# VH-VL binders against q9nrl2r1430to1533, part 39

Target 1, 104 residues: q9nrl2r1430to1533
Amino acid sequence: GGVHELSAFEQLVVELVRHDDSWPFLKLVSKIQVPDYYDIIKKPIALNIIREKVNKCEYKLASEFIDDIELMFSNCFEYNPRNTSEAKAGTRLQAFFHIQAQKL

## First folded at step 19 (VH-VL)

Design cc26
Fold by ESMFold2, fold request of step 20:
Structure cc26 (fold): chain C 104 residues (1-104), chain A 121 residues (1-121), chain B 107 residues (1-107)
Amino acid sequence: as target 1 above (104 residues)
Amino acid sequence: QVQLQESGPGLVKPSQTLSLTCTVSGGSIDYGYTWHWIRQHPGKGLEWIGSIYYSGRTDYNPSLKSLVTISADTSKNQFSLKLSSVTAADTAVYYCARGPYTTDNYYMDVWGQGTTVTVSS
Amino acid sequence: DIQMTQSPSSVSASVGDRVTITCKASQSISSYVAWYQQKPGKAPEPLIYSASYLYSGVPSRFSGSGSGTDFTLTISSLQPEDFATYYCQQANSFPLTFGQGTKLEIK
């Protein structure tokens, strides 16, 4: 990634954060509140971490940025049963992301 | 960009096990995606065989479930298909594919080139 | 299992023509249909996901519509590279299933 792509990554992350269904993804899951999460999820990630990686210019390719966003959703679906509020929010936010990602 | 390439024997004898490998480049199989095997029979449509998730969980087509094993080797960035007790009906072009890990929308955004497998004596 | 029925099985058309291909699901799949293009000897390539969203790099002459059980793929002005076989796929539930294909041939 160039400066134009990094600006597009920032814009997309801001849109994700502002989406009504972003609440499960804003920060990493608390080990205290969810003790077994890190036994199951080996590569934790959240929007605040992705946002910081964008700010630090750590994504060299759009695919690297997309991979982290998809990992965020996959962790949600791997840990949370389909009928939970977290999984339902993830489903809706991922659908929004897939539409927005075509614009990259 | 991510690329998928199938490999394995093109000819398999009846009753033996068909074994194929999909090699992934330009991306990692343990990063947030679902990895699929699909086949296309001569003169027939496409058939989903099964999938493996980045976590190693699998889902199989019920019509093949007792005969199919899909596995992954993250150190080689590969996932594999084994189909037991093959017959001439298993002659097909076999594709590996990638799609997002979702709850309700399993479309496939990257396909391998395909490999032809013929089952004959 | 959700059965996907495509029609027609084959279409003969000329460059510049408008073509519509339909796909019908045996039960509601919301908008979770994908469309693929396959040229002879080649792998399927993605065209459309979620009934109406084009993949990056797919020409704007391709469009999709529908929800529930009835879906369409439209090519507004055929180009020489569009002569291929087209497949729909329901993406909603396992087992994932495909239509039988529509072969688009040069007239």
Scores: ipSAE 0.756, ipTM 0.920, lowest interface PAE 1.0, mean pLDDT 93
Fold by ESMFold2, look of step 19:
Structure cc26 (fold): chain C 104 residues (1-104), chain A 121 residues (1-121), chain B 107 residues (1-107)
Amino acid sequence: as target 1 above (104 residues)
Amino acid sequence: QVQLQESGPGLVKPSQTLSLTCTVSGGSIDYGYTWHWIRQHPGKGLEWIGSIYYSGRTDYNPSLKSLVTISADTSKNQFSLKLSSVTAADTAVYYCARGPYTTDNYYMDVWGQGTTVTVSS
Amino acid sequence: DIQMTQSPSSVSASVGDRVTITCKASQSISSYVAWYQQKPGKAPEPLIYSASYLYSGVPSRFSGSGSGTDFTLTISSLQPEDFATYYCQQANSFPLTFGQGTKLEIK
């Protein structure tokens, strides 16, 4: 990953965080508040973790960055029924992400 | 870069079980995606057979009357199709494909090259 | 099941022509249609998703439009590499279904 690619990853993460539907994804799900989450979701991830990985230059390929963001949405859809506020927010944010990711 | 490659026998006899494997490279099958099997009949269009999610959950085309099983082997980074009791109507090019795990927009963004299966005596 | 009816089944055209291919869904699918290009002996390749969004690397002469049940793929100025078969796909619900294809041939 060159400097221009890392800047693009950072810009995309900032746009995701700024989106109104980012609220389920900002931080890892609390094990105390949602006790069974980590029994179901084996690879937890959130926007704050992805942003830190961008800042530390841990993504060597755009596909690695995209995979982590897709995993974040997939965990949401796997845990939350389709009609929940979390799943609906995830659906809208993922659609936004798919449009923005074309620019990578 | 993610690549998908189908493998399996090119010729299958009627009433046997068709078994195909898709090998995934450049990415992981347990990583946030939905994995599909699609076939293309001779001179015809494309038919979705079914899908397996990164979690192992499956969805199948109801037209295949529970003859289909899709499974995954994460240790080999592979997912597989079994279609039982095949007939000449199952002769097709078989593709594996990937798409994002979504709630309402299941498009395919990566395809394998396809493998031809003929069902004949 | 949602049936996708694609028209025409084939079209004969010259380099530089504008080509329009249509796809009709048997019930509303919002904008959840994808388009694929398939060359002989090759797998389908993604062209458009969500009716109108081009995949990265797809030439700007390709465009898509539509919502509800009626969808269109347009090639504004046909190039030699565009002679192929084109498929629409409804992406909204299972079972996923495809149009029967449109073969674009050299006149």
Scores: ipSAE 0.667, ipTM 0.907, lowest interface PAE 1.4, mean pLDDT 92
Fold by OpenDDE, fold request of step 20:
Structure cc26 (fold): chain C 104 residues (1-104), chain A 121 residues (1-121), chain B 107 residues (1-107)
Amino acid sequence: as target 1 above (104 residues)
Amino acid sequence: QVQLQESGPGLVKPSQTLSLTCTVSGGSIDYGYTWHWIRQHPGKGLEWIGSIYYSGRTDYNPSLKSLVTISADTSKNQFSLKLSSVTAADTAVYYCARGPYTTDNYYMDVWGQGTTVTVSS
Amino acid sequence: DIQMTQSPSSVSASVGDRVTITCKASQSISSYVAWYQQKPGKAPEPLIYSASYLYSGVPSRFSGSGSGTDFTLTISSLQPEDFATYYCQQANSFPLTFGQGTKLEIK
């Protein structure tokens, strides 16, 4: 592939990744570091996976893209108590996402 | 695009259990989000009944908690409301809705069309 | 529980008018307020989330403001399709609660 103008999905993923609060979401949670994570979270997802799906044009509707992002946040809040750094980062990033998603 | 549709009997006798189902299409109920039941008595405002998260965890309005059960059936992509020992005060339009899973901002971004339930002998 | 006191209960206005609806929370809820529009026989439709952000597709004549305990929904220039009942909702803590509603009627 050559140089092309980023799609709205691509642009938003870039913005999410570059956000200061993206660190819990950049890649899948390590089972080694968090042994019980996958006992609780059954549909794991992360920004790198979502980015790949965008690159492969797997999202036909904005709602599909939004669903994956919301799943990512849902997983974070399901596993992490509110007072954790992960949950706090997720809260801020989700708020940012909600605003940006309205532009899709 | 997700769509929600309520279904169930429109008439329930007093002291019986009201049972409603929300069928979700265009999205999966176990794929994140929070799923809500809200009702509206004729000519009145909106009352939150309870919610079920995509994981199956529930939260209920404490004023109704002892009488309310919300459950989900992922195989049918449905979540349900059961309200026991109904009275005329439970006559209302019942809505199911969806909102994001958050820590502190639980708004409803998609609503069903609502279903009318009348409690009458 | 957090109470949402919405005012006025009803308002009569004409097309082109500026309309303001207020909602007061019994305690601070930051900016976690949503606004809904409901027409007769229809389900509520989301207008605003997080006090001031419009959903896509909502006309720009709608706006929301406020933080803490005092919130406002404003329609800058009322259109015929805007006559409806409006509800605020605090989204910050359970149980989730709504304002009593404001019925916007044609004068």
Scores: ipSAE 0.927, ipTM 0.962, lowest interface PAE 0.5, mean pLDDT 96
Fold by OpenDDE, look of step 19:
Structure cc26 (fold): chain C 104 residues (1-104), chain A 121 residues (1-121), chain B 107 residues (1-107)
Amino acid sequence: as target 1 above (104 residues)
Amino acid sequence: QVQLQESGPGLVKPSQTLSLTCTVSGGSIDYGYTWHWIRQHPGKGLEWIGSIYYSGRTDYNPSLKSLVTISADTSKNQFSLKLSSVTAADTAVYYCARGPYTTDNYYMDVWGQGTTVTVSS
Amino acid sequence: DIQMTQSPSSVSASVGDRVTITCKASQSISSYVAWYQQKPGKAPEPLIYSASYLYSGVPSRFSGSGSGTDFTLTISSLQPEDFATYYCQQANSFPLTFGQGTKLEIK
């Protein structure tokens, strides 16, 4: 506990969450709303889960953190056709992430 | 830090099937990336062969599609290339590579060292 | 297929020189271009993605620019380790295609 400066991972997650295109990624997809999602996506993940992992210091390497973020985007593009709002948002957010990830 | 390593026979006879494997370490092939095969004929440029996604979906170069099969074995953390009915034109250095899973921007950010395959009788 | 035409095919330069390599796409590909450096007997190494963004570890003397059909890789001040073959790649449409390469040789 206590107040401390954000780590690079924490800061990047905050930036991702605050991004206008984060809305498809904030939490896990609802099985009720999307009944077939988990038949297609076998490793679901979302920014709230990644944030929790960061808070628990579960990422020892930047590559591990990056892998989870990339998985999140991959899942989006695997499930959503490229012309959907979700895929378009994901494309923009991923581009943003790739730039920021180079600073890690 | 992910690493890729190509392996397979360096010599293949004409009309036979070229078979290569890319072994991935430091990362999982079913964990959210695109995996590519690229080749380079001696003294020539680079040619994309095909790709397999972490989900198992594939895309192939149309010029090679009828002869190419790319597959993945998640239990071994490998993905493979098979090229049937090879000729001398298939002599090349073969590379496997990784890139992000995207909708419209497929670049390769990690490459294997490459493996030389010679087609000769 | 989208063709990527590099120019020049080869160029001789000296250490300290400014070097410019161009790629022209046969159709507009937005900013979806990657650049690679390849040294003899080695695998290509990524330099730039999305036309203008450098990979971590790539020296700042490298830069990329362009959008649509015309793209440029620039080395502001050539260093000895920069003599190699460079390739552009369009990353936007399948089949993925590369330029024919530019061999940068020491003068």
Scores: ipSAE 0.896, ipTM 0.950, lowest interface PAE 0.5, mean pLDDT 96
Fold by OpenDDE, fold request of step 20:
Structure cc26 (fold): chain C 104 residues (1-104), chain A 121 residues (1-121), chain B 107 residues (1-107)
Amino acid sequence: as target 1 above (104 residues)
Amino acid sequence: QVQLQESGPGLVKPSQTLSLTCTVSGGSIDYGYTWHWIRQHPGKGLEWIGSIYYSGRTDYNPSLKSLVTISADTSKNQFSLKLSSVTAADTAVYYCARGPYTTDNYYMDVWGQGTTVTVSS
Amino acid sequence: DIQMTQSPSSVSASVGDRVTITCKASQSISSYVAWYQQKPGKAPEPLIYSASYLYSGVPSRFSGSGSGTDFTLTISSLQPEDFATYYCQQANSFPLTFGQGTKLEIK
């Protein structure tokens, strides 16, 4: 098929991934590195998973896309104390996302 | 989009327990976010009662903590408020709301319509 | 607890007027303030989050500003449908707290 312009969801995922504070969210947390993560977080998600869902056109509504992103942040803040680098990065990235989400 | 709707008895007698339920549609309560209860006394401002996170963790207003219990039922996609030993001072419109799960910025982006609860003999 | 002192309690203005509502926090809360509009018999509706960002669908005549302890909501040109009570909320610390509200009446 021909090249098409990125959808709003695709564009936002690209912007999130490119953000300096995206590093905690690019991939699922390693069970080896964080053995208790999946005992606490029951619905893990990451930007690579969300990107894949976007590519597969699994999001029919903006709210569905937003929900996955918010779940991702929720998981971060549920597991990581406020003073951690992950939580701080998440805080900044979420703030960015909230602004961008209003445009969807 | 997500919608919230409060429900429960509109009349409660003094000393009884006020029980309300917030039914969520268009989204799951165990799928991130923070879920709030807020009330508004007649002709007055807004008072935060407490919150429950998608994980089930709760935070309560210290002024009401000993009397308030917030719980969630994921099977029904509902979260509930129980306020024990009510008095006339607990007469208010009760709102449930949703907001993002954050570290330091807990605003409410979606509200229910509210339900009136009157405490009277 | 963080107190939000909102002023004025009420204001009467004409269509086209510039209206400013202020909230003062008892301690610094960065930019973590939300503003809500509540019309009679209705639930509060979000207007602004993080002190200055408008929700989608909110008219551009609404604006928010401030950081630290002093915050303002401004309606640049008042419209008839803006008749309502407005509330600020500090979103930074628990317990979450609201201003006392400002009832905006149209002359």
Scores: ipSAE 0.928, ipTM 0.962, lowest interface PAE 0.5, mean pLDDT 96

Design cc26
Fold by ESMFold2, fold request of step 20:
Structure cc26 (fold): chain C 104 residues (1-104), chain A 121 residues (1-121), chain B 107 residues (1-107)
Amino acid sequence: as target 1 above (104 residues)
Amino acid sequence: QVQLQESGPGLVKPSQTLSLTCTVSGGSIDYGYTWHWIRQHPGKGLEWIGSIYYSGRTDYNPSLKSLVTISADTSKNQFSLKLSSVTAADTAVYYCARGPYTTDNYYMDVWGQGTTVTVSS
Amino acid sequence: DIQMTQSPSSVSASVGDRVTITCKASQSISSYVAWYQQKPGKAPEPLIYSASYLYSGVPSRFSGSGSGTDFTLTISSLQPEDFATYYCQQANSFPLTFGQGTKLEIK
């Protein structure tokens, strides 16, 4: 967690948000629009929350930051069948993340 | 950083159940990953046994499906392998491993140190 | 099940040599192959994922290529620490399967 790592976390989150396939992940899933989501997903998380945690310096280790990003994708794949637009977007964004995370 | 360590008896008698535990440190098994068991037979390559997801779902190698149970204990940050009715053919080094939860690309980024299990009377 | 056929089974080479190891998948797996290095008495260590992407800390003399069914791991200039057994793994679908390994020995 030095200044270099904190800047790298912010840069990576910005790149994820800007990616065309970020749309399922920008904000938490609406309970009104998807009533059963929170019955299935026990640790909900989204890019806006991760970005706020970076801004508040809540990540002490790079692994904690990576874990939240991976959790975000895992929630998507656990809830959404493979053939859905959400799962396909998640697959592409996760592949992008895995490439970027090697540079972290 | 995440570390995985296998533990369990090194010697098991034929027809008994092999029980191994993987202890995870520096991370949580309840956190968005897929957790694997792999074994390596003497002088041979690697064989995937099965996996457990953070949600508790499992996938098993069809060749072992009726004999294998993988489970997790989140309170101890451990996941476990049980292999029933073992024979000498089950003698191997057993590894636990972690990989991302994905749809199409299940590579393994962290491995345990391995534990040798010998099946002998 | 997707069979991974790795060749050669062993290679004898000298420091500075270029070494090429191949894997053939019995069905198309797109680019979803990983490569691992294993030294005697140690666990496998990740080298490459998605056919061509190096893990952090892996020397640039390692490279991977291929798509579909044919995949290659190349070491461009062999170093003393590279003598090990190398495994490919198809990562595309369950059951996950590995090649039988290539042992790289000093000549």
Scores: ipSAE 0.734, ipTM 0.915, lowest interface PAE 1.1, mean pLDDT 92

